# Ledger of designs, part 202: miniprotein binders against a7ua95r516to809

Target 1, 294 residues: a7ua95r516to809
Amino acid sequence: ASLSLLSISDLVPDLQFIFFWMSNAIEILYFIQQKSPAYMQTIELMDDKAGSKESLLSATISANEEAMTILEEVIMYTFQQCVYYITKTLYVVLPGLLDCNPFGTEPSSEQCRRAAGVCVCAVCVMPEAVRRVVSVFQTTSDLLQQYQVHSEIQSQMFAYLFFFTNVSLFNQLIDKGPARGWFQRSRVLQIQASVKILLDWAKGAGHNHLAQKFFAKFCSTVTILASPPQQLSQMSWKALCAEHPSLKPVQLHRILTQYQLMAELGPLPIWQPSSEDEAYIYRTVDLLESFENH

## First folded at step 12 (miniprotein)

Design je28
Fold by ESMFold2-Fast, scan of step 12:
Structure je28 (fold): chain B 294 residues (1-294), chain A 86 residues (1-86)
Amino acid sequence: as target 1 above (294 residues)
Amino acid sequence: SDEAERMALDARRMLEEAQRLAEQGNHEEAIRLLLEAVEIAARSGDPYLLVKVAITAIVLALQTGDEDVIRRAEEVLRRAKELMRS
């Protein structure tokens, strides 16, 4: 698709056009909310003329409802158009995040162990792949600020973008991870460091709460894959489910299975669910996440 | 007043015609009517008529591929907002 060749910079004029009209629709919506009570009061204070006041009041309520409905449709349409363009760009750049190395060079096993135990990004550089993803989020933030879009709508935009990013990364990792070697410990630590850069950006942009909520599934996945084998083997299935409530049982089981397959050589504790828990993990067959917001 | 009521009726008729023209793809004539309707709507004293002019201009701008129509829709919106604040 032609979108595979587009950068976020190429979409800025189209996004400026859409954000301009969206911002104006929001402004008019707020004008109605402010003006409507005063106008309704003016009608109520009119002399009653055999029900003429009731008729005018009814007509005004209808006009208000019609205007609100159309404005909400315009705002939703423009919001969805922005989301469409931004997420199509994100989808192209996101897989690169799973293949980049934020440690500046391919880390040794010693460097990976140190990073996992202490500060993951103490010496990290921002890889080009991560910079491309951050640029999409930053450009979106800049445009929302340029057109003075209300903070509630900004929050809804980033909630959806974070939701989309989380689903896209999770599905890529689960579906393609084994073939791409992404479950190898060194690669998992690189992915964890790259994700931290995105989360740090979100925190700096004032969206920490949204990032914590909407990245939960992918963060849980990476956390499990980065965990030492002895730590995971000491936890019951129920304890693992409790610590990772964002993961469906079938997803958790797939992650643990891949973890065991990619584990280091040596005596390795193998996690095994109970017969009761095993029945539970097969109750849900949907492994990959839907892009529909639940 | 009687004059305000007439302005409201005129504005409503112009908005209905502008919407009809827009639905038929005659965006140039639709925006021409909206530029006239915004001043008449202001004289009606009904804030919902100015709102409807503004909404119609936004919808037309989003539907049209004509840069001139978009510029004129922006003009209608700017004027409507100015009159709303008055």
Scores: ipSAE 0.738, ipTM 0.931, lowest interface PAE 0.7, mean pLDDT 82
Fold by OpenDDE base, second read of step 13:
Structure je28 (fold): chain B 294 residues (1-294), chain A 86 residues (1-86)
Amino acid sequence: as target 1 above (294 residues)
Amino acid sequence: SDEAERMALDARRMLEEAQRLAEQGNHEEAIRLLLEAVEIAARSGDPYLLVKVAITAIVLALQTGDEDVIRRAEEVLRRAKELMRS
């Protein structure tokens, strides 16, 4: 199937397989961690028949370490596979979020069309493009809960998915935004509303802190772009840096430059970078975020 | 007991052979040995043998493309977990 047609629903069987084995590997790992100290104590309390106790203890420790290592590798492998499949689906649906008009009368989702009545549930009221993104996260959440995956692994999964989403949306906005008109105030307000729906979902799902942390860069960008010219033109470079610490100087400079062009503002000396930041605003390598090192 | 020690030794040999077979790509024979080994491991009273059986089943399930082997690996895992909780 072409990547363009891949839905999260199509990947559910594969994800179920991976989550099943991941969850079981985690369970066995915790079993070892909990039982090993007691078992080692029982060996230590055995009668020392001619050095056999020390050799048995050493062999048991080594076998335990090997078992834990293998389980950790399995958990890491299965985690990476889950992330790989889920991020592929996100890659397909995330561009739609930037083009979404949440204020428009978009037709109700096909799922809600099957209900004989106007469903006013939060999901039915969501724009289709937002709903598709939320569906990926919700399906992931549901599967993690279904297989009772440990809460720490769930948190790590959502941290990565939010990171990926932020990087993807931010890079698309910075790179393609000017050409696609996403820097226009009306379009920015649409994007802001769409992202708010996603953040509200994350809050409702118990991931508010992670969402706030990992979406900070994209949210800061959207907040600046959504600001009225009268308000933003009164803010100094230093004030903007302080208010939006998630943005690198080169990123903030790019955003302000594009804002100035879009709003047809003349040169604003107040937005001029400090002498300290002047060297950094030309570091184009730092303009886009990397998917690496997470 | 001497019988429990014998069973533990047998289970270990079976596990080593199952691992060797799995590494060779003979997943069918590997899973057959695991199905036998889990019961022997349980009778030995050594909880670490059950852990090794479970790990081997997990690894085998992730390595194989055979649905029947996967199903049998799930059975081995289920049985091992049941015996670990006893």
Scores: ipSAE 0.692, ipTM 0.907, lowest interface PAE 0.6, mean pLDDT 90

Design je29
Fold by ESMFold2-Fast, scan of step 12:
Order: structure tokens, then sequence, then C-alpha cells
Structure je29 (fold): chain B 294 residues (1-294), chain A 86 residues (1-86)
């Protein structure tokens, strides 16, 4: 289905409320962590002549454990619901990233507006497919800011969203790439430029470390495929494994095989796996990534 | 104080009753009882009773599609947070 321009209200009408409840549950959790030591200290300082102090302390410990358990369940549930709705939207828009051409974006005489700001200029030149993905991330960031969700939870959410995006793009490229022409050098350079726009957004949003960590596999894949034949042919199998530790041997071998075919580097493999990696290369179950494991 | 101890017992009973009423499907009555409980919980001086009211309101809001219940749960939460900050 075709997507209209997204806004916070349009993304998922009830997502705002889920963020609201999650934010409040987190705030209450922090209140407990702040107040519990002081309240326990108050109980410990009581003059206990009837044994009521020990009963009150036991009841307070039980109340703390109960509250912590329920709050953790609420936070986890609301977090998972937010991630579910956001990734469902990402799933629809991500394939477009592999087919767009950021180098061919020329602002039309009617579409390009003069404005004071980098964001306005970026909107004029950014491919629509990339803009849709950025809009999902930006809306998420806006909601987290609007409801003042703590930075640690924000980091966990973007970690998962980047993980999901990386796995989705990698699997689509490996599985559908040959049929869609995505391994052709011109297409790979377009994909690389589009991914750079996402990474630049992440850096601007304060998530550079997370983006580097969770996009590593797809970035390694695109970097290898975009490498000039003169450069790549001079690297050994061991050197490529060392430069791209996020790629499993079977994944690296598949990528290099496709590169060799597209670059017309001859009838024989240039890169030779080590003996231990040779056995792992034959494990086809390791080719595609799972969304279930982090 | 004796008054604070009585408030704590009263608040605990009200929260338990609200949970029981909600479990039986009467979320509107449950949330109205929580609105009364939040003031008594605050006067008890026990921060865990105020927390329990807030948690119960959030859980009820997440379990319902009733806009009236959600609005009143937001009111309970707002009041609980005000009292927690004080």
Amino acid sequence: as target 1 above (294 residues)
Amino acid sequence: SDEAERMALDARRMIEEAQRIAEQGNHEEAIRLLLEAVEIAARSGDPYLLVKVAITAIVLALQTGDEDVIRRAEEVLRRAKELMRS
C-alpha cells in the first residue's frame, strides 16, 4: 500500500498513548528507586518495643518487590507494543530504500523552496523512499521527546529499530538482490548513498554509536560491494574477515562470489577461505539473519 | 501517628476493592474508587500505597478501550504524580 506523508498522529493514532503510559511507568519506577532507601532508613530508625518494626520492614520489602515486578511488566509490554507498531511501519517502507536513486534527485522548479535551514533543503533533495524511513525514525524520536522518556529507554528502542532495519535490509539484499539487480555496481552505490543518509540522521539524533553497532552487517556488505576491483582484489580472505567481523563466513563468501561475477574478475575465486571457515560456509542456515535474536 | 496508620489501612482496602471491581469488569467504578484512594494514600505517608494507586490506574487504562475510563485513569495518575513530587 502507498503511504501518505507521516505525522505523529498519523503514524499510529494510539501510539501516543502507549508512549504516555510507558513514560509514566518509568517515572514511577525511578520514584521508587529514589524514595525506597529513605523510607527504609525511616523504618530502621523507629523505636521498636512491640516488634512492629520488623513486620513493617517485611511488608515494605514485599511492596517494593510487587511494585517493581508490575512496573517492569508494564514497561516491557508498552515498549514491545511501540516497537511492534514502529517496525510494522518500517517493514512496509524499507524495501523502497534498495530501489531509490539519491544521485538522480534534482529539485523541480516548482518543488524546490528557498528556506533558512538544513532540514528544508534535505527534504527537497532526499529520495521519497529514504524520507519515509527517516520520517519513521524522526516520529519515534519526537514521541520519546514529547513524553520525556529517559535516555536509556530511548537508546534501547533505537538499538532495536536499527537492529530490525539492518536485518531487514541485509536479508532483502541477499535473498532478492540477484533477481532485482541490486548487486550491480551502480545500484550498490545508490544503496550506499541512501544508507549514508540514514546514518547521518542517526548521528544528528545522538545515536551514532548505536547506528555503527547495529548497522554493521549491512554496512559491511555494501562497503565490500562498493569497493573498486583494484582495491578488493588485493585483499586476502583473512584480511576481509578481519575488516568485516560482523559477517559470517558463509555471508562473506556469498557476497564475494557475487562481486567476482559482477566485476568480471575471472572464472576462478580470488578469495580462498581458511580450512575451518570452509566447513562453516556449507551451513546454509546461517546465510540469512533472524529477527528473533539480538 | 495513629491517623496515618488508619489512612494506610483504609487506602490498602480501597485499592484491593478497586482491583476486585475491575477484575469483574466494572472499570468505571474501580477508577472512581482509585480517585478517592489516591488522597488517602498520600495522607498515609507510605509512598508504596501512592505507587500502587498509580500502577493500578495505568494497568486499567491499558486494559480498556473506554475513553471515559482512560481519561479518569489519567486524572488518577496526574494526581498521584503531583503527590509523589511533593
Scores: ipSAE 0.576, ipTM 0.874, lowest interface PAE 1.4, mean pLDDT 81

Design je3
Fold by ESMFold2-Fast, scan of step 12:
Structure je3 (fold): chain B 294 residues (1-294), chain A 86 residues (1-86)
Amino acid sequence: as target 1 above (294 residues)
Amino acid sequence: SDEAERMALDVRRMIEEAQRLAEQGNHEEAIRLLLEAVEIAARSGDPYLLVKVAITAIVLALQTGDEDVIRRAEEVLRRAKELMRS
């Protein structure tokens, strides 16, 4: 079977395949790590046959190193394949998060399908666009749990997925935001509410620390843009830098420029960069984030 | 024992041949050899040969698009894991 970008549900059989082999490779790696010391000790406790004992020990060390190397390669390969296809799915659904309205949650046709005797329509549902993003995260979590993938690898997976989501949303907002109207206050508040749903999901899934770390840039951006004019105009450039250390000077400058324009705060810049940052506020090469973590 | 040493040599050659066949795209013959190799590896008394058979089956499953080869690779892995625990 071929992997598809239509939806996360379409990828489940192929992802199950990859996670199955990843899980088995991890299990064999664990078996080697647990059993090798004991096996090596039995060799060391053998009667002194000079060449036989040393030869067997040397061969065992070589076999262990070879097995470990191949298993690490298999685990890395399968991990990267899962990340690749899950992030391709995320890339398709993430733009919808910037356009949806999470303040208007209404019962779906599914919730109202069986109304006789029970009011299903009373159940609150998140916006469809947000639900698609959450569905990708939830399906990934479910698959990792189904195949009993070690918690450290699960953490690495979500670290990367959150990193990817953060970069994708930040770049889209900065690059396309002006043309799409995303810097308008009403739209920013909708974006903030949508992001909160993702962060709440991450907290519920046990990934709050990862979400706080890897969403920092986009969260800082949305927090600044959602600030009331009275509050934001009282903050200095240095105070904003201190509160939002994830933002580069050019990024913060672009965000504040868009904020000033949308809030109609006049033609003169309110937030003056510190002398240390003046050289960096026009470095356009630093404006957008890279999908390659350096 | 002398018999165990011969079995160890035989299974190493079978794994090498399976890898060669896989490189040529002959995944069906490669997995057939691995199914035979898993039992001999267990009888050799060398746990790393059983591990190597299992790893080779995993790699083959990930490389092939043939559902029958994948199913048989799962069988090799299942059998290898049973033998590792016995």
Scores: ipSAE 0.680, ipTM 0.908, lowest interface PAE 1.0, mean pLDDT 84

Design je30
Fold by ESMFold2-Fast, scan of step 12:
Structure je30 (fold): chain B 294 residues (1-294), chain A 86 residues (1-86)
Amino acid sequence: as target 1 above (294 residues)
Amino acid sequence: SDEAERMALDARRMIEEAQRLAEQGNHEEALRLLLEAVEIAARSGDPYLLVKVAITAIVLALQTGDEDVIRRAEEVLRRAKELMRS
């Protein structure tokens, strides 16, 4: 039910609160990094009285260590809270990406309008399902910019969000794809087009390197499934493994098996693993990706 | 100066008392005391005392979720940041 679908706009007040405190903790961290050397120098230049200077230096070093530890804990806590809310929203909206059609030859009144006298109706207007996912990323980017969060933290945030998105989409496609018809060629091409919209957004936002790194597995999967039968049938197992290093052998075998089943022009010969490789293929517990730490 | 050392000791005692009050659930009095402590911390010349006041306010805001506590914590943080920039 759509009524159970969380929108990112419903979480904006909670996210604003968390980003506010995270931003303040980062600002205080920078203040200490800038002021600590100068303050320690003033202590070192002080007139010494019966060893009071040594005590003050020791106390200052301890205070610095304590402040750094607490600030790092606050930043980590608020970062994890943001990730929790954002990924909770992504988890709900991501399956829609696998079910949507970004192609359309018959634009609706909502999709076609004139902007400055020019028709803005394109063959691919961003579908609602893709828009929901992009909105999560865009809102995150806007909040990071609004609270002036350091670029390194921003990069860490999007690295994790792209990682989460990749794992979620891959797992859903592999686990539920056969039953949902997602391995049909027409559906694969629609999924490929939808993913391209996400990757294009990431490039425009300055996160192309992170997107290329963290979407590699799902992109390899879709690339294989979208490959022409003539091209794919001519490749050896070794060549396919080398071209798609992000895929585990068991994952690659599952993808190729689904591709063969969906071939409309008859079954095409696809390389089968040797007996030596079968141990990897039959490890079903390694088929799906984990969201847990490395 | 000698007065700066006295102010540092006073600020530390006030921050510790504020933390004690907060642990007892008296967040309003804790934050009122922190707002007084921030002025004395600034006069001490010790930047780590200003930082400790600010950190305490942030932690209280994140732990309670109460609108009134959050508003008071923002006041303490705003004042601490003003003094950090001065």
Scores: ipSAE 0.632, ipTM 0.895, lowest interface PAE 1.2, mean pLDDT 81

Design je31
Fold by ESMFold2-Fast, scan of step 12:
Parts: structure tokens; sequence; C-alpha cells
Structure je31 (fold): chain B 294 residues (1-294), chain A 86 residues (1-86)
């Protein structure tokens, strides 16, 4: 149970090493951008009697372009290495989020503040499985801050981590959910509450826009499944498609079919796909999300 | 200017030699070459030579498994950054 938390700790020295060199590469990149105009001006003001001024300018431009290219490659390489280590850790801890019960335990408000940055309720209920996921995000944020990594790169990091989390949770819920009982209303409400803790953490960390964008598919799924029968029965297929545009027809159809089974609404389908979407509700190749579509 | 031109040529040769040594797996000799190259690059007056030394040190640190080489790469980078700010 503690193995995933230990794995995070084991990776911190490797992450510190990679973030250190990435941060330095970014710093050198910005130094070039700051120094280049002044140096180019120095060359322009040189005595051109020897005929070397244009040659020196050309050589300097080439050197600048080469340095920029190599630094961008180093930054990309180190970014990808960090993503690899962090997502490998997330892969281990994420399944626990679908099986935990945030309504059964009462951790201290101080633990909620430390893990999520803000205590949004009088009683913060954070299961260990959710805490492990939050700890990965918080450790990443702390390391990015420690090495003063540029805010744009920090945003790109969390965009990918949220994308990865969304795909992992969605695929597990759709693929394994029926067999695991995860589509039962009580379980869906537990999942929804756990995901809210992650979204609240993201908001507190300044990444609300990224979380809204990259968790859209999983959030749509649990929102539909958590809807009371009275509310969901009032919505047409077209209305559901409009409200949940992140869901493909086959995904929405699967979710609604599971909802009908769990709610025991009988053998008659309540939601009819539109004529234009009907051909796509059986495209099983489009059911699960790909990690390659980032 | 003739002195600066000579320093620039010397710095380029030293950086190229460091890269060649690194390609051969001679990381210890490569970093030793870079430690000398950083001072010569500074005397050239060309900030892109200091940048090239810094980049080479970063790449070497990421490629090597030798803790001594990594520590010296940090030293090269620290010195290059100090000289860049001068």
Amino acid sequence: as target 1 above (294 residues)
Amino acid sequence: SDEAERMALDARRMIEEAQRLAEQGNHEEAIRELLEAVEIAARSGDPYLLVKVAITAIVLALQTGDEDVIRRAEEVLRRAKELMRS
C-alpha cells in the first residue's frame, strides 16, 4: 500500500537532477535572448574597413541559431524524462482512486490544507489513494518551484499530467468498470467526490483552466453516471452531446447503456442516438482513449 | 582585437576537443578541457563561446554516469554563468 509512496520518494533525486539541468538550460536560453541584441549592436558599430563585419554578423547569427536549437532539444529531452518518471508513478497510484471511499474517513483539516493547498470544507475527507495522487502533483509543483522553472513550461507539464490522468481513469472506468461494479450509483458518487479533490487541488495550484480542459472526458462520464434518473430522463441524446462534447458517440452510448442497467430503467432505450451519430455508436476501436492523441 | 581573435580560435578548438573526447567516452578528459576552455572563451569577448561551453557541460552532465564529472560540469556551468553576467 505504501510502495507507490516509496516509489515517489525514490524518484525525487532523479527528478531533482533532471529539473536542475533543465532549469539551467532554460536560464541560458533566456540569457541569449537578453544578450543577443546588445552583442549584435556592438558588431554593427564596429569599423567595417577590414570587410569582416558582415562575416562576423553572419557567424554570430549562425551560432545563435545553433545554440537555441541545442538548448531547445535539451529542454525537450529533460521535460520528456520528467514526464516519464512522473507518469510511471501516477500509473501505479491512479487505480486506487476508483476504489476508495472519501465518505468513510475524516482526516484532519490540516492534512487537507497541506495536500490540496486549501481546505474547502469544515471536514476534509481524503482517502490514502487520493492523497498519493495529490502527492505526485504537489511534489512536481514543488520541484518546478524549487528550480524556478518558467511558468509556461510548468503549465505544459501539468497539461500533460492531467491529460495522462484523464485517459488512465477514463479507460479504467470504461474497460473494467462493469466487472468491478464501478457503474453502481454509490460507487460513481465516491469516484466523483475523489475527482473533486484532485480538481480542487489543481484550482488551488493555479491550474484550473488546464484541469477543466484535460479532465473534461472523465468529468463528463462521472457527471452523467451520477445524475439522478429524474434529471437524466429529461435530457435528449442531442442535449447530452451538446453538454458533453468531449465524448465520442460510442463512449456516450456505452455510458448511457451502463446507466440504464444500473438504474433498472427497463428494456426500452430511453436515449436514441441521432441519425448522423448512429453509425458511430458501434465503433469499438474508438471506445478507449489513446495516450498518443496528446 | 588580434588577441581576442586568437582566444576565440583557441576556445573553439578546446570545445571541439572536449566534444570529441566525450564521444570517445573520455568524460573526465572532456570536462577537464571544458574547465580550461571557459576562461579562454571569456577572454575572447564572444558571449556565444561561453554559451557553447555551458551547453557542452550540460550535455556532458546528462550523458555521464560519473559523479566527479557531474560535479565539475556544475563548476563549469557556474563559472560560465558568472562570466556571462560580467
Scores: ipSAE 0.710, ipTM 0.922, lowest interface PAE 0.8, mean pLDDT 83

Design je32
Fold by ESMFold2-Fast, scan of step 12:
Structure je32 (fold): chain B 294 residues (1-294), chain A 86 residues (1-86)
Amino acid sequence: as target 1 above (294 residues)
Amino acid sequence: SDEAERMALDARRMIEEAQRLAEQGNHEEAIRLILEAVEIAARSGDPYLLVKVAITAIVLALQTGDEDVIRRAEEVLRRAKELMRS
């Protein structure tokens, strides 16, 4: 075997290098923000000797503007490089999450006794495919902590990673799901359980608000598909739109169509779009999500 | 002071020459000048010169594939940060 797939651990040295320089650029930016007002004040309080004060003040303002611009560019460049390496790794491991089974078929090797009798207590083992995704997020978190990267930049990093993950999973499910059987109820429940592991990780890492915001579309999709027929049949189009505001009309329509095709139970209600939404249902260009968040 | 003004001029010239050398791909000579400029920039009393030295080191490290340039850029940053805290 002369060719192997790169893991997140293979990229750690490159990521350490980039995070080191990003952290330094942020620290210098912080120094400027802290010290610049005081230094400019000392210039303004100077006696105007031979007209030099205005020249020095102008030069200082220019120097501040140049420094801020370059530091912002360096921070953005290093941020984008980290995102590139991390999302390249995510791209390879994310499809596996849609095919794995987190429930298992047999009880774990560990057993317990219940006070009222014998029960089998299985320890849930995280599927390898889910573990690989979690490892990417955990390694990113560890590196941000190691280099003491400012909390706002940490939040922006995970906002983007969750956004990327959400778009990737949603697009793969919508585009490839029918051919791969991912809309079958048993598969949807497996996907829901796998996603819950990612959301639980995010909550434990302090990113619950970001995960709730940026996973909204994929979570809404899986929630609808996992809904019992009795529960879903009681909801109107308007009620579903209200419960799932992250979904565009064309996306909601496609999801409900797939639900009906995979349902093994009798007739389901026909979900009637609003007159305003009807025109958008036929706009197939809006079916898949874009990776651009700006 | 007149000494501080002279140091500011010296530091500015060294930084500008280092940036010119870097643009031409001569990262080794650029970082050598920046290492020389650290103490002079600090003694100028102009915090923006010390900042400019630090920024130049960061940019050089990110642009270069040369491990020696990277090591010297790290040394510049370590010293610049010490001086910024003082």
Scores: ipSAE 0.686, ipTM 0.911, lowest interface PAE 0.9, mean pLDDT 83

Design je33
Fold by ESMFold2-Fast, scan of step 12:
Structure je33 (fold): chain B 294 residues (1-294), chain A 86 residues (1-86)
Amino acid sequence: as target 1 above (294 residues)
Amino acid sequence: SDEAERMALDARRMIEEAQRLAEQGNHEEAIRLLIEAVEIAARSGDPYLLVKVAITAIVLALQTGDEDVIRRAEEVLRRAKELMRS
């Protein structure tokens, strides 16, 4: 990263600080979840006057609920702070992934295989733009492990980071892709290869299920754009929708329209909706994805 | 006991005062008061007061930019956790 850019390395001390306090808050939360039932039972078994015992039990239940609420707020606050800093860094580096060439910039002499119109490079050297993105995920993983953050919280963190990455890449491609030439076939194949590197990292890190779930939309988009023109021309609108369920009909229609314009398909048919298909497309009006987790 | 009840009331008041001081930006006095509160909370026999001290220390550390306050908040947290395990 340049001197003017905020890299993940620059944020490590701040992230270590936040993860430290987050980890401690989680530890205290689990302590009271484990000990609270025993303490409540101890009060219930007391030989003291019924009124005194019931008052103490009521006060203890109230104190437990208050502590749980505040700890959950602290954990959520620190989680959101980490997410904020990490996604801010991702947002800066992600567009570079759409412009990099994993095939032509590598020093490796390894030949890239082509299958079904897609270049497969098992031993490609990671482009710097892809390395920057992977570095953000790897540093996050390392910090979560260093502070022994519970695996459930780790999963929630990567679920959100993958969700954010997917939305950011999808929106960039749909909104700016035509002007940037990203729909050109050669660029799409480069994008597909770069995304595969991210997905392979996620699989190696034990997050394959999360990556498959949260990258589905962008992966479907790239798969369509990388498809041979003759394959797409042989599919009905219904079949295209069925093969890409992660895409809203309006999004799929926009992608296919842009693909035809940018690919200069000549005599190949343009996908046109029927009256029923048009109603189906336009019941779903949002083209771009929201960064809010639904 | 009567003494334990008094300790519980004292600890609660000290924690609330520490929170008020923190809101006013007086983080140094807030942590100083919280250091005293952790020992009184322990003597109260109410584990939820130790939890509240620990939570308040975490919140103060996240709010402050003062490295000395952060270090002392970490000590309060460590002490509270030690006392909770006892």
Scores: ipSAE 0.688, ipTM 0.917, lowest interface PAE 0.9, mean pLDDT 82

Design je34
Fold by ESMFold2-Fast, scan of step 12:
Structure je34 (fold): chain B 294 residues (1-294), chain A 86 residues (1-86)
Amino acid sequence: as target 1 above (294 residues)
Amino acid sequence: SDEAERMALDARRMIEEAQRLAEQGNHEEAIRLLVEAVEIAARSGDPYLLVKVAITAIVLALQTGDEDVIRRAEEVLRRAKELMRS
C-alpha cells in the first residue's frame, strides 16, 4: 500500500483491508476465549481410554496456547499497521493546525456581533487545516464502527492517537514556535480555538476522558500562553507547577521565557524556579517529548 | 472416532503444508490446500483445527499481494467461521 498518500481519504482502502483482518482475528480470539473452557471440560469428562484422554487434553492445551499466541501477534501487528498509517497522515496535517485562523479573515464587525457584552460569531467555520485533522479522527472512528471493533480496542487506538497528536503539537510549538511567532498572543488564541475544535470532536465521539488525559501537556502550554499578563504575573513558580503538573520544569521555564518576550515583560521574581528545579533545568536536555511511552 | 482421528491427522498435515508453502512464497498453492483443509478440519470434530485454518488464512491474506489469493482466503475464513458456529 502507498504510504506516500497525504489524504486520509486516499488511505481508506488500505485501512479497510487491515481493519477487516484485524476484526476477524479479534472475533476468532473471542470465540476461543468463550468456547475453550467448555470444550476442554468435555474432553476431561471422557472415560473411553485414560491414555487417549490425557494425550487429547495435552494436545488441546498446546493447540489453544499456539492459537492464542498467533492471534495476539496478528492483532498487535494489524493494530500497529493501522496506527502507522493514521499517524503518518496526522504527522503531515498537524503542523497546519498551529498556523490556521479559526476566526476567519473577515472583520469581526461583519462576522461577530456584541450581545450583552459578549461577542457572538455569526460565521465561524472550521479551518481547512483543522478539518483535515478532524477527518483523520472521524475516518478512524467510522472504520472502527464499520468493522465492529470492540470498544476496548477503539479506546486504545484513540488513546494512542491523542497521545501522538499531543506530543507532535507540543514539540512543534516548543521547537519552531519562537521562529514562527506562534507565541504571540493573537496566534496563541487562534491555536487555543483550533485545539478546542479537536477537543469538542473528541467529546462528541465519546472520548472526552481520553482527550482530557492525553492532551494535558499541550493544553497546559496553550493555557499559560493565553493567560492575561495581569493574571499570570500574580502566580508564583510553585503555583504554576501545581496548576500544570504535566509540564517538566525545563518545559515550563521555556514557556514562561517565551511569554515574557511576547508580553514585553522583564524578568520577574515570581517566576524563579526553586533551587532543585533550577539545578534540573541547567543539567537537562530533556525539552522535547518522546513518542515512546513506556 | 477412528474416522474423526484420520480426518484430524489429515487436516493437521494439510495446514502445516499450507504454512510451509506460504513461508516459501507459494501463496497460490497454500490457499488451494487451505480450501481443501477447511472441510476436513470440520469433519475431525476438533474446533482448534478450524481455528488454525482461519488463522492461517488471515496470515496468508496479510502476507500476499495476490488479489485472487486474498479473495480465496476471505472465503476460507468465512467458511471456517460458519463451521465453527455450527
Scores: ipSAE 0.742, ipTM 0.935, lowest interface PAE 0.7, mean pLDDT 84
Fold by OpenDDE base, second read of step 13:
Structure je34 (fold): chain B 294 residues (1-294), chain A 86 residues (1-86)
Amino acid sequence: as target 1 above (294 residues)
Amino acid sequence: SDEAERMALDARRMIEEAQRLAEQGNHEEAIRLLVEAVEIAARSGDPYLLVKVAITAIVLALQTGDEDVIRRAEEVLRRAKELMRS
């Protein structure tokens, strides 16, 4: 099947398989961690028959360490596989979020069409493009809960998925935004509304802190672009840097330059980078975010 | 007891052989040994042998493309977990 047609629903069987084994590996790891101290104490309390106790203890420790290492490798492997499949699905649906008009009367999703009545649930009122993104996250959440995956692993999964989403959306906005008209105020307001729906979902799902942390760069970009020219033109470079610390100088400079062009503003001396930042605004290598540094 | 020690040794040998067979790609024989080993491990009274069986079953399930082997590995895992909680 072409990657372009891959839905999260198509991956559910594969994800279920991986989550099953991941969850069981975690459970066995915790079992070892909880039982090993007591078992070692039991060996320590045994009668030392001819130095066999020390050798038995050493062998037990070594076997326990080996078992834990294998389980950690299994957990890491299965985690990476889950992330791989889920991020492939996100890669397909995320571009639609930037083109979405949440204020338009888009027809209700096919799923809501099965209900004979107008469903007014939060998911049914979502624009289709937003709903597709939320569906990936919701399916992931549901599977993690179904297999009772440890909360720390759940948090790590969502942290990575939010990171990936932020990097993807940010890079697309910076790279393609000017050409696609995403820097136009009307389009920016649409993007802002769509992202708010996603953030509201994350809040409702208990991931508010992670969402705020990992979406900070994209949200800062959208916030700047959504600002009225009268307001933004009164903010100095230093003030903008302070208000949006998630943005690198080169990123902020690019955003402001594109904003200036879009809003047909003349040169604004107040947006001139500081002497300290002047060297950094030309570091084009730092303009786009990397997926590798997570 | 001497019998429990013998059973522990047998279970350990079976698990090690199952691991070797799995690494060689002989997943069918590996899973057959694990099915037997889990019961012997349980009778030995050594909980760490059950852990080794469970780990071996997990690794085997992730390495194999055979649905029957996967199913039997799930059964071995379930059985091992049941016996660990007893």
Scores: ipSAE 0.720, ipTM 0.921, lowest interface PAE 0.6, mean pLDDT 90

